VHH binders against NH(3)-dependent NAD(+) synthetase (nadE). Designs and how they scored, part 11

Target 1, 296 residues: NH(3)-dependent NAD(+) synthetase (nadE), of Coprothermobacter proteolyticus (b5y8q4)
Amino acid sequence: MNTAMEETQRIEQFLRKALVSERKHGYLIGVSGGLDSAVVLKLLVQAVGKENVLGLILPDRDTEKKSTTLARSLLEQEKVPYKVISMTPLLRHLGVYKDMPLFLLPTRGLKESIVRRFYNDYTKKLNKPVFFAQWEEPPTQLPYFYEGIAYYRIKHRVRMATLYYYAEKNDYLLVGCTNLSERLIGFYVKYGDDVCDVAPIAHLYKTEVRQLSEYLSVPEDIRNRPPSPDLIPGITDEYSLGINYETLDQILAGLEEGKTAEDLKQLFPADIVELVINQVKFTQKLEGKPYMLKRA

## First folded at step 1 (VHH)

Design y03 (framework vhh_7yz9_2)
Fold by ESMFold2-Fast, scan of step 1:
Structure y03 (fold): chain B 296 residues (1-296), chain A 121 residues (1-121)
Amino acid sequence: as target 1 above (296 residues)
Amino acid sequence: QWQLVESGGGLVQAGGSLRLSCTASGFTFDDYAMGWYRQTAGNEREWVAFISSGGSTTYADSVKGRFTISRDNAKNTVYLQMNSLKPEDTAVYYCAKEPWYGYLSDEFDYWGQGTPVTVSS
């Protein structure tokens, strides 16, 4: 607990220093109803005061209604000014919903069941979780594979553009909510939710963010919710990754401590260890984008 | 862009101690694992100690039990406390941001200028 207290104080000082250094007046944050943005919102309010924070809730057609309700409830409880801006008209205008015509299905439960059946089929055909296969050439027999990738990625990128518009309009810094677990394996959309001016929890594993959430008194209905990017009906982080955060974070922390693949294979299944190590190596290259030619 | 400044090196007798400091600027220090490396003439840089963003530490076998790495995030500084120094510890010591966090090492400069340590017998 003292560790959570000390870490909270470090992050709050960091957030205050960034405002002074950048000569900015506040922070803009996207609040999703998930754990990470809830923790960041609490840290911002404690660091700079509710009057210097602006929240955006950016739902679209596929966003779980509970996500918006929880985000709104938290912002109202914290007394942080906020706006709710639907992404649906923009995504519709771009033709995004024509590529994935889930609008034809009458209930959310039916949409989730069908989506999960497709993901399970993809996992069997790829012989690995769908997330790890997105950078490989897929079999042509995976229907809507590229459309599905484009569908979820565009959602994060239009949200990023919207967040920056409001941040710049208010002369605020954009705060990000990406954690270390996501960063190390590339579980984010490049030029989407990875883009921000200040990233106060990017040094913390998901399991550590969960510990901070308890210390910061984040509501139980947010803390107990399965982590999800909330981009595609029924798809949680662990469903997409095929690995839980407790196991993932232990492998990542072991690598950070200098443990070898052989050391980790004594503690965890060898296939999972190899999958994580290979993904970490790939993500290092992803962080180096855009690729630029060195001066001759 | 990135600035790392090492200090605290010098001449010391075998069995003595030194504390090296590395102050960082131009990046989010608290976010990154930090390491100490050393280099002797004609050899490649070798890893000495790492400290994670969360404070977990690991050491090369040659220094384990004698050296202690620590960090002060309020000062953007990483330290290397070197005890029971041996002539074999004579080297230039470098501070580095750990490239583990997704940056290609050939795209970015992660090294400071170095601080020399000479241990006489």
Scores: ipSAE 0.000, ipTM 0.099, lowest interface PAE 22.4, mean pLDDT 80

Design y04 (framework vhh_7yz9_2)
Fold by ESMFold2-Fast, scan of step 1:
Structure y04 (fold): chain B 296 residues (1-296), chain A 122 residues (1-122)
Amino acid sequence: as target 1 above (296 residues)
Amino acid sequence: QWQLVESGGGLVQAGGSLRLSCTASGRTFSSYDMGWYRQTAGNEREWVAFITSGGDTTYADSVKGRFTISRDNAKNTVYLQMNSLKPEDTAVYYCAAGYEDLWYSGSEYDYWGQGTPVTVSS
């Protein structure tokens, strides 16, 4: 990455150019209370002005209360108009909460404990972190495995639909908050949070987004939070991946530089290097088009 | 008719305390999110504190640890307890109300009070 100042200026120009090219009035953003959306919100306000930005906060039953509080605090400080729209009624109507028996547990602490026990059990049976195994048929029956996958994926897809409704209603572009680390390993929901009109940080690794957050004076309460999709109680990014972003980003950057698997295995555990390389190769297939018949 | 009436402002010395009150006349006070904003001459309103209908609170970085927002639904009143006041806290303080699913940001709130002036000396 360029310096934080140079990269910020480059992204701001990119955001202004996209509005002109698409003949749109502004940007709509989903703000989660996490680092990525906070950085993107700051960039939008600096690029196009607060009067041309609209925010949505889209919590559901499993969203940490602090996430909504931090998102509101940031939007109020930036003086950006926003709505808070609970996804819970819509998800309940779709039957989402019936498929996972978490509603039977009386406290969030118990839900987090039970979820982490299942994840630990799955990791042992799959002999790899659950995230990297979700596209493979498990060798043994895993209770709630497919229900769990469907449970978290639908949340991002419902949020995507809601974001587009408000973007189109206001004649705004939908901005996405996905970063390069997530894109390269497929740490996103296909047709969910990967869908947007403009992706201003999709070229930056997570560690680079952290550098921008300091430069942009994102509040410490947001910067110091462990990254989490906030879809399942107790599951952070690093818990799900089994790898911290410092290590992940070094491997990804090394691959970008043309380093071989052998080069990287001298610097990092061989099993982790192989896991990341295999995931990068697999993720290229996830970005493909639907299977379609060629014209005769 | 929905009205917000602020009270409790005045002159106070640096390091002192004031408690602002905002009383609402209306059917649905307990369902509203409430906020405090302040404005100095020549500047736009800045957000100070927010309390949801459910009681969750948020504060601007400039007032965290010094100000506390609270509500009493039985009295249709929201409070701002201001401790360790500084000269830079001098402003007219405004109460604002809106529903959770409405657009929030200064003038986007449904209802605003008339404001109560706070002056912090030395």
Scores: ipSAE 0.000, ipTM 0.385, lowest interface PAE 11.2, mean pLDDT 82

Design y05 (framework vhh_7yz9_2)
Fold by ESMFold2-Fast, scan of step 1:
Structure y05 (fold): chain B 296 residues (1-296), chain A 122 residues (1-122)
Amino acid sequence: as target 1 above (296 residues)
Amino acid sequence: QWQLVESGGGLVQAGGSLRLSCTASGFTFSEYAMGWYRQTAGNEREWVAFIYSGGSTTYADSVKGRFTISRDNAKNTVYLQMNSLKPEDTAVYYCATDSLYWGEYTSPYDYWGQGTPVTVSS
C-alpha cells in the first residue's frame, strides 16, 4: 500500500468519480460495527459529505448486541442518517431458525459454546478449518454441516436485498465493504455481501485496512475488536479460518509478488501455505458461475 | 526441474471408463496438492478435480459423482478414475501440482505435465 494519507485521497477521488459516472447523488452503506464498514463509512463522509450518505444497521437474532451499539455510535458521531432494520422476522418466516435449533438454548453464552463445539468437532474430522472444507465432500457425516452453510449464507443474501431496496429507493449507489484478503480466498457470501456497485477497499488487504483505520481515527473499540461476520454466535473470522490475518495477508502478498509455494513454505507452515494456495485457486474457479452456454 | 508425466488417455465409447495416472519427480510429492485439468479445442483449461496433501478432494460439478481423484504417495502418483464417460468429456487432460490459478491465466506457480488426450465417441 501507499501511505495511509495517499491511499485515503486516492479512494476518496474514486468514490467521487463513481457518483459522477453513474449520475447518482449518494451512497448507501451497511454498517456492522466491524472494522471494514467503519473505514468505508469514514471514507464516504470525507469524500461526498454526511448529507449524501445513508446507513443501514441490519441485525438479526444472533447478532452481538455490541455490534449494533458500535454501529449506532459511529453513525451518530459522523452525523450520518441511518435506519435499524431487524432481519429476524424475515429469517424466521423463511424457517431459517428451525433448521439450526439455537432458539432452544437459554443464553448467548451457551449458544456460542455449542456452536464452537461443533466447529471444533468439524475441524478435527476434516483435518482443516471448516471454512476451507465447505465446498468439499466430507469424509465422514457431519451433523448440521449443510444446514449451517445455508444458515449463514441466507443472512447476507437477505441483507443484500434489503440494502439494494433502500439504495434504489433513494437513487443511491450501494457501497461494499469487502477487502482483498476476503476476495482472494472467497471469505464472503457469493450473491450476498460481495454484491455492490462500488467497492472502495476491495484492493486492500485486511492488515492495510487496519492501518487506514488508525489514520482515519476510527474509534479504538471498533479497531481493537476481533473481525467477525457476526452470522453465527461465537464464530470470528480467525476462528472460522484457523489463521490470523497477519499470516494470511503475508502469504497472499507473497503470491502477488511472484513467490512460489516453496518460497512461502520456508516462511510459514507448509499445511497453511497449501490451504491458502488451494483456496485462492478454488475461489478463482467460482467466478465461472453461473454456467452459461455460448451462442451456437 | 519438476516433471509430471501423464498416461492412460485414449479412445473410449460413451458410458465407458478410463483411469489416468500422473507420476511426479523432482520434488517431495507427498507434501504437495495435485490436480487434474482439461482443455477442449477453443476453450480455456478448466479444473476437473483436486486432491490436497491430506487426502481431501474437490470436484467440478460437470464430473461430480462420475470421476474420482486419488493418490499413492509411495509411487509419487495421482490418479483420475473416470466412469460413465460422455462425449463432452473429450479433452486433453493435464496433471498439475501445487498450482495457483490466478484469474483467467495460469500463474508462475503452476507446474504442468504435457497432457494426455481422451476421446469419447458416441
Scores: ipSAE 0.000, ipTM 0.094, lowest interface PAE 21.6, mean pLDDT 81

Design y06 (framework vhh_7yz9_2)
Fold by ESMFold2-Fast, scan of step 1:
Structure y06 (fold): chain B 296 residues (1-296), chain A 121 residues (1-121)
Amino acid sequence: as target 1 above (296 residues)
Amino acid sequence: QWQLVESGGGLVQAGGSLRLSCTASGSTFSDYAMGWYRQTAGNEREWVAFISTGGSTTYADSVKGRFTISRDNAKNTVYLQMNSLKPEDTAVYYCAKYGDEFWSGLYEDYWGQGTPVTVSS
């Protein structure tokens, strides 16, 4: 990455040029209270001005209260117009909350404990973190495995639909907040949070986004927060992946530099290196969806 | 449930200082971010300063370097220290609690009753 200042200026120019190219006047952004959307919001305000940015905060029943508080605070600080729209009524109407047996648990802490217990059980039975197994047929029957996958994926797809409705209503571009670490391993919901018109940080590793957040004076409470998709109680990025971003990004950067699997196994556990390499290969195939027949 | 009581406002000459206080009823004050807003005649409420649960602070550009927000969790109180006051700082100042009732499609924050500040030239 360039210096934080040079990279910020480059992204700013990119964002301004996209508006001109698409003949649009502003950006719509979903703000989660997490690092990536906070960095993107600050870049948007610097690039096009607060008057040409609209924010949406899209919480549901399982969203941490702190996420909404931090998102609202950041939008108020930046003086960006925004709306808070609960996704809960729509998800409830679709039957999403009834398909997952979390409705019987009286506290968030208990929900988190039960969810983590299921994830730990899945990890032991699959002999790998759940994230890496979701596209493979499990070797044994796992209770609620597919219900759990459907549960978290629908949340991002409903949010995507809501974001596009407001973007198109305002004749704005939808900006995405996906970073390079997530892109390379497929740590996103296909046709959900990967869907956008402009992706200003999709070329930066998570660790590089953190560097930009310091330069942009993103509040400490957001910068120091554990990364989480905030889709299922208790499941952070690290918990889902079984690996922290410092290690993940070092392996990914090593592959970018041309290091072999054997080179990386000298520096990191062999099983982790193999999981990451296999996931990168799988994700390249995922990018080819939808599968389409070539004309005869 | 939540009661927010602001105090410390009054009349002050340009260049002077005031310290505003906002005391919250309830034992979970430390779990919530707090902020200060002001409303001038004929305008909507304007955000002034914010303090997170972890103590990180942010300020509107118009008050940056002159105002300082702080909190005392033991006293359930948030403060706004206002220095180098200007006539344009004349407003009713409100404290606000963030993060409540979001499940209803909420735009509502809990607000205090306000404390008036008048800065004479």
Scores: ipSAE 0.000, ipTM 0.148, lowest interface PAE 18.0, mean pLDDT 81

Design y07 (framework vhh_7yz9_2)
Fold by ESMFold2-Fast, scan of step 1:
Structure y07 (fold): chain B 296 residues (1-296), chain A 122 residues (1-122)
Amino acid sequence: as target 1 above (296 residues)
Amino acid sequence: QWQLVESGGGLVQAGGSLRLSCTASGFTFSSYAMGWYRQTAGNEREWVAFISSGGDTTYADSVKGRFTISRDNAKNTVYLQMNSLKPEDTAVYYCARELYDYSWGTDLFDYWGQGTPVTVSS
């Protein structure tokens, strides 16, 4: 990327131009207590002013309490208007929580232990990290495999619907917080957290977003927190992916530079390089239109 | 939105040469890698050649030493120079924008051009 200062200025100009182009009055943002939404919130405040930003914190039963506390703290610090809206009643009425009975355990610690046990078992049986296997038929029967996929995906889709309701109610643009690392490998929920009007950091790798977070003085307790979609107890980004962002981003940047698979296999484990390259190719299909019959 | 238009195909004798062109519009051409693919009737499209945004090239084994991919960023065009053509090279040739700097949610059209047919006679 450009220097942090230059990139920040470029993104601020982009955010202002989008408001003018769409004839909208402000931005609505979902704040998770994670790094990406914190960086985007800071950029919005600098670009359009705190009074033209509305934040939503959308926790559900499985959301880590620290996520809500950090999100609220950041919004209070920035003096941005916000609402906290629990997703739990909606998810409960959809039957989401009863379809995953292991989440009926009495403590979060027990839930995390059981979830991680199933994830480890899945990884062994699939012979690859669970994230990369979700779009293919599992070679063996996995308890709660499809229920688990439906469980986390519905959470992002319900949040998307809620965010759009408030964006349209206020005549605001919905801003997204997806970064380039997530975008290139499809680490997002189609028609969920990928849906927005403006995506100010979608051109930046996760490691570059971290650099911007330091320049923007994002609180250290947010910057040093392990990245997590916070959808399933105990499952962080790196746990789901089986790879850290430093390694992932180096492979992705190498591909951007035109390095071949063979070049990258000299620097990183061959199996990891193959998983990432295959996933980048597959991800193009996630952004497509529905299959539609050609007119006769 | 962006579009890709291939040209330069046609009928050619074995041992001859053709230069295919693919002109892009609607995106920042210089930021993207480009590829050439070909398809014969009843078969899947097969990769032929690739050029990165930085100009690095790679080729399928079947065309190494005979085909050369190049680009002209000022003209938003990628080229495929095909030398020593064989009857086996007969196919419809397609250019494609490769994923290296994906513009999120920007294109609902096909990532391929419409293709240009190449027929190599014995």
Scores: ipSAE 0.000, ipTM 0.151, lowest interface PAE 17.0, mean pLDDT 81

Design y08 (framework vhh_7yz9_2)
Fold by ESMFold2-Fast, scan of step 1:
Structure y08 (fold): chain B 296 residues (1-296), chain A 121 residues (1-121)
Amino acid sequence: as target 1 above (296 residues)
Amino acid sequence: QWQLVESGGGLVQAGGSLRLSCTASGFTLDDYAMGWYRQTAGNEREWVAFITSGGSTTYADSVKGRFTISRDNAKNTVYLQMNSLKPEDTAVYYCAAVPYEWLGSTYSDYWGQGTPVTVSS
């Protein structure tokens, strides 16, 4: 990365050029209360002005209350117009909450405890973090495995549809908040939070986004939160991945700099290096969807 | 529009040399790792060499020590210098702009049209 100042200026110019290229009047952003959307919101306000940005907060039943509170606080601080739209009625109508009876438990603490118990059991049976096993056939039958996958993925896809509805209604571009670390390992929901018109931080590792957040004066209460997709109670990014971003980003940056698998295995546990490299390769296949027949 | 244009392919005798060029139009290479790939009839596309945006290079074992990849960002061009060519190097060579350097990957944001290289025995 460039210095934080230089990178910020480069991203701001990129955001302004995209509006001109697309002949649009502003940006629509989903604000989660997490680090990435906070950084992107700050960049948008600096690039195009608060009056040309619209924020949406899209909580559902399982969203942490703190996430919504922090998102509101940031949008109010930046004086960006915003709407809060609950996803719960739509997800309930689709039958999403009926597919996973475990998530109908009466308290959040109890839900988190039980979810983490199932995740730990799955990790033991799969002999790898659940995230990395979701695209391969499990060696043994796991109860609620596919229902669990469908449960979290639908949440980002209905959010995507909602974001585009409001973006098009306002003649705005939809901005995405996915970073390079997530992009390289496929830590996003395909056709959900990966879908956008403009992705201003998709070239930056999570650790680099953290550096920008300090430069941009993102509130400390957002910067110090564990990263979480906030889709399943109790499951943070690092809990799901079984690896912290500092280690993940060093492996990914090493690959970018031309280090081989053998070079990286001298610096990090061999099983983790293989897991990350195999996931990077798999993610390239995921980006090849939909499969299309070439003209004869 | 966005385009990669390859040149420099052709017929060469075993032991000879060729230099391939790949020029980008409509976008800047500065933010991309660049790769050269080759494909023979009936086989999958094979990675040959990569150069990262920072200039680090990696090579497939089959070409290591014989091929050199380089870039000139001011000219928006990537080169592949091929020395000590063997009949086994006969293939269609493709230039690719890769968002990240993945050893052995065929994924790319942008591909060239391909340039044939034939090495006679």
Scores: ipSAE 0.000, ipTM 0.121, lowest interface PAE 19.4, mean pLDDT 81

Design y09 (framework vhh_7yz9_2)
Fold by ESMFold2-Fast, scan of step 1:
Structure y09 (fold): chain B 296 residues (1-296), chain A 122 residues (1-122)
Amino acid sequence: as target 1 above (296 residues)
Amino acid sequence: QWQLVESGGGLVQAGGSLRLSCTASGRTFSDYAMGWYRQTAGNEREWVAFISSGGYTTYADSVKGRFTISRDNAKNTVYLQMNSLKPEDTAVYYCATGDLSYYFEESWYDYWGQGTPVTVSS
């Protein structure tokens, strides 16, 4: 990455040019209280001004209350107009919560403990972190495996639909907050949080986004939070992946530089290197959807 | 839809204090921003104070340090505590809200109260 200053200027020019090219009046952003959306929000305000940015906060039953509080605080500090729209009524109406009935548990701590217990059991039975196993044939004895996958994926797709509704209603471009680390390993929901009109940080690793967050003076409470999709109680990115971003990004950057699997296995655990390389190769194949018949 | 009812206006001497209240009905307002505006006869409406759903407050330069906006979500009420009142604070005071959790531009306020008059004697 360029210096934080140079990269910030480059992204700001990119955001201004996209707006002019599409002949749109502003940007709509979903703000989660996490690092990526905080960085993108600050870049938008600097690029096009607060009056041309609209924020949405889209919590549901499983969203950590701190996430919504931090998102509100950041939007209010930046003086960006925003709306809070609970996703819970829509998800409940779709029957989503009936498949994963956590609503009856009396405390969030108890919900997190039970969820983590299931994830730990799955990890032992699969002999790998759950994320890397989701595209493989699961054992029949993994209860709620498919229900769990459907449960978290629908949340991102409903949020995408809501974001586009407000973007179109205001004649704004939808900005995405997905980073390069997530893109390369497929740590996103296809047709969900990967869907946007403009992706200003999709070329930056998570560790590079963190460097920009410091330069942009993102509040420390947001910068120091463990990255989490905040879809299932207790499940952070690193918990789901079984690897921290510092290690993941070093492996990904090494591959970008032309290092071989053998080179990387001298620097990092062989099993982790193998999982990441295989995942990068698999993710490239996901770009082939939808499967379409070629003209005869 | 929203209905907003202001109260607490009246006649007060310069240097005195008044507390305005605005009660919202028809919807829970905890997720919505609330603002106070004022207007004198023949002049455009001017913004006074704003409070977001998260409790962030802003004030017009003319009232900063003298007025305090607050909210009680349990009562669906927003308050404007006006201290050190000046004759130039004489106006009809309006509370306002819209469908956004944070805003302070008049054009984003869709719901307005009927107004409560405040007269500050010299």
Scores: ipSAE 0.000, ipTM 0.385, lowest interface PAE 11.7, mean pLDDT 83

Design y10 (framework vhh_7yz9_2)
Fold by ESMFold2-Fast, scan of step 1:
Structure y10 (fold): chain B 296 residues (1-296), chain A 121 residues (1-121)
Amino acid sequence: as target 1 above (296 residues)
Amino acid sequence: QWQLVESGGGLVQAGGSLRLSCTASGFTFSDYDMGWYRQTAGNEREWVAFIYSGGSTTYADSVKGRFTISRDNAKNTVYLQMNSLKPEDTAVYYCAKSYPWELYGSTMDYWGQGTPVTVSS
């Protein structure tokens, strides 16, 4: 990317132009307490002013308390108006919390331990990190496999519906916080957190978003948190992927530069390179939905 | 007409404890979320703890594990139990209210007058 200053100016101009082009009055943003939404929030405030931004914090039963604390602290520091709306009643009504054995456990630490045991078992039986196997028929019967997938995906889709309700109610554009690393490997929920009107950091790798976060003075507590979608207790991005973002982004940037699989296997473990390349190819197929019959 | 009155502040040594109280009048206390904020001379007001009308609580990272927020709807009072106090906890502590489904940090409907807390080293 450009220098952090130049890139910040480019994104701010982009955000102002989108607002004018769509004839809208402001932006609505979901703030998670993570790095990406923190960077986007700061960019919005600089571009259009705090009075033209509305934040939503959308926690559910499984959301880390730290996530809500950091989201609230940042929104209050920036003096951006916001609402806190619990997703728990709606998810409970849909029966979502019945799908996982976690609801019977008295402590968060115990819930995280049980979830990680299931993920470790899945990784051994699938012979690859769970994330990369979620679109494949499992080679052996895995208890709660499909229930687990449905459990975390519905959370982002319910949040998307809530975000659009408030965006449309206020005549605001919905801004998204998905970055390029997530886009290229499909590390998002289709029709959930990938859905927005404007995506100001979708052209930046996770490592580049981290650079912007330093320039924009995002609080260190947010910058130093392990990235997590905060959908399932104990599951961070890197735990789910089996790869850190520094390595992932180097492979992705290498592919962008025209490096071959053979070139990359000289720099990184062959298994990791193959998983990333296969995932990039698979993610391109997600763009073909919904399947539609052509007129005869 | 609507009021929030804080009390319980004072001078305490590091490692000590204080319990702050905020008594509300002029509105239906049980319908509102309640929070504690603090402000030092050189800084803007910062959020400390929040208790939702339904009883759930959240805390700022700096006080988590040391402070406990609670409420008594029959007495229209919210409390902040402060344990293991540190010199950096020295501030004027404010009580505030918001709607159960909404929090506007920059536009809280009502602020109390504040109660000073000084923690000696």
Scores: ipSAE 0.000, ipTM 0.119, lowest interface PAE 21.8, mean pLDDT 81

Design y11 (framework vhh_7yz9_2)
Fold by ESMFold2-Fast, scan of step 1:
Structure y11 (fold): chain B 296 residues (1-296), chain A 121 residues (1-121)
Amino acid sequence: as target 1 above (296 residues)
Amino acid sequence: QWQLVESGGGLVQAGGSLRLSCTASGSIFSSYAMGWYRQTAGNEREWVAFITSGGSTTYADSVKGRFTISRDNAKNTVYLQMNSLKPEDTAVYYCAREDYGLFYWTSQDYWGQGTPVTVSS
């Protein structure tokens, strides 16, 4: 990455140019209380002004209260107009919570403990972190495996639909907050949080987004928070992936530079290197959907 | 089959003005957004100004208030009027058809040959 100053200027120019090219007058952003959306919000305000940005906070039953508080605080500090819209009624109506009836558990701590017990059991049976196994048929039938996948994915797709409704209602572009680390390993929900009109940080690794967040004076409470999709109680990015972003990003950057698997295995555990390389190869196939017939 | 040809560059003193022109041949010019970029030796190309097919404009902060981009669809030409020139504006200026990539805003090989601008002090 360029210096934080140079990269910030480059992204701001990109955001202004996209707005004019698409003949739109503003941006709509989903703000989660996490690092990526906080960085993107700061970049939008600097690029196009607070009056041309609209924020949505889209919590559901499983969202940490701190996430909503941090998102609201940041939007108020930036003086950006925003709405808070609960996803819970829609998800409940779709029957989503019947697959995970956590309302029967009296505390969030107990909910997280039970969820982690299932994740740990699955990781042991799959002999790899659950994230990397979700596109493979399990060697044995696992209870709630497919219900868990559907529960996770529908939340991002419902949020995507809500974001586009408000973007189109205001004649704004929808901005995405996905970073390069997530894109290269497929750590996103296809047709959910990967869907946007403009992706200003999709060229930056997670570690580079952290550097930018410091330069942009993102509040420490957000910067120091463990990354989480905040979809299932107790499941953070690193818990789901079984690898931290510092290590992941070094492997990914090495591959970008043309380093071989053998080169990387001198620096990192061989199992981790192979897992990441295989995942990058698999993720390239996700870009081929939907499958379509070529004209005869 | 698009060809872009820039002209109007040259040597000018600080505080002076120049008008750059970029003429397109080939496909329908009026349907495309057009941009001006500049590049100094050893540095990446920097976006300067942008104009949509409908005539809406935007500018980089470094040139805002000094440069004006315009177009004449009947002549298949885009212009960059540069006023209050500074030594820092010394660069090769490029005209481009604008298509946005996911990671970059540079055109997909629809660039002109460039026209050099030197601002003396």
Scores: ipSAE 0.000, ipTM 0.164, lowest interface PAE 17.0, mean pLDDT 81

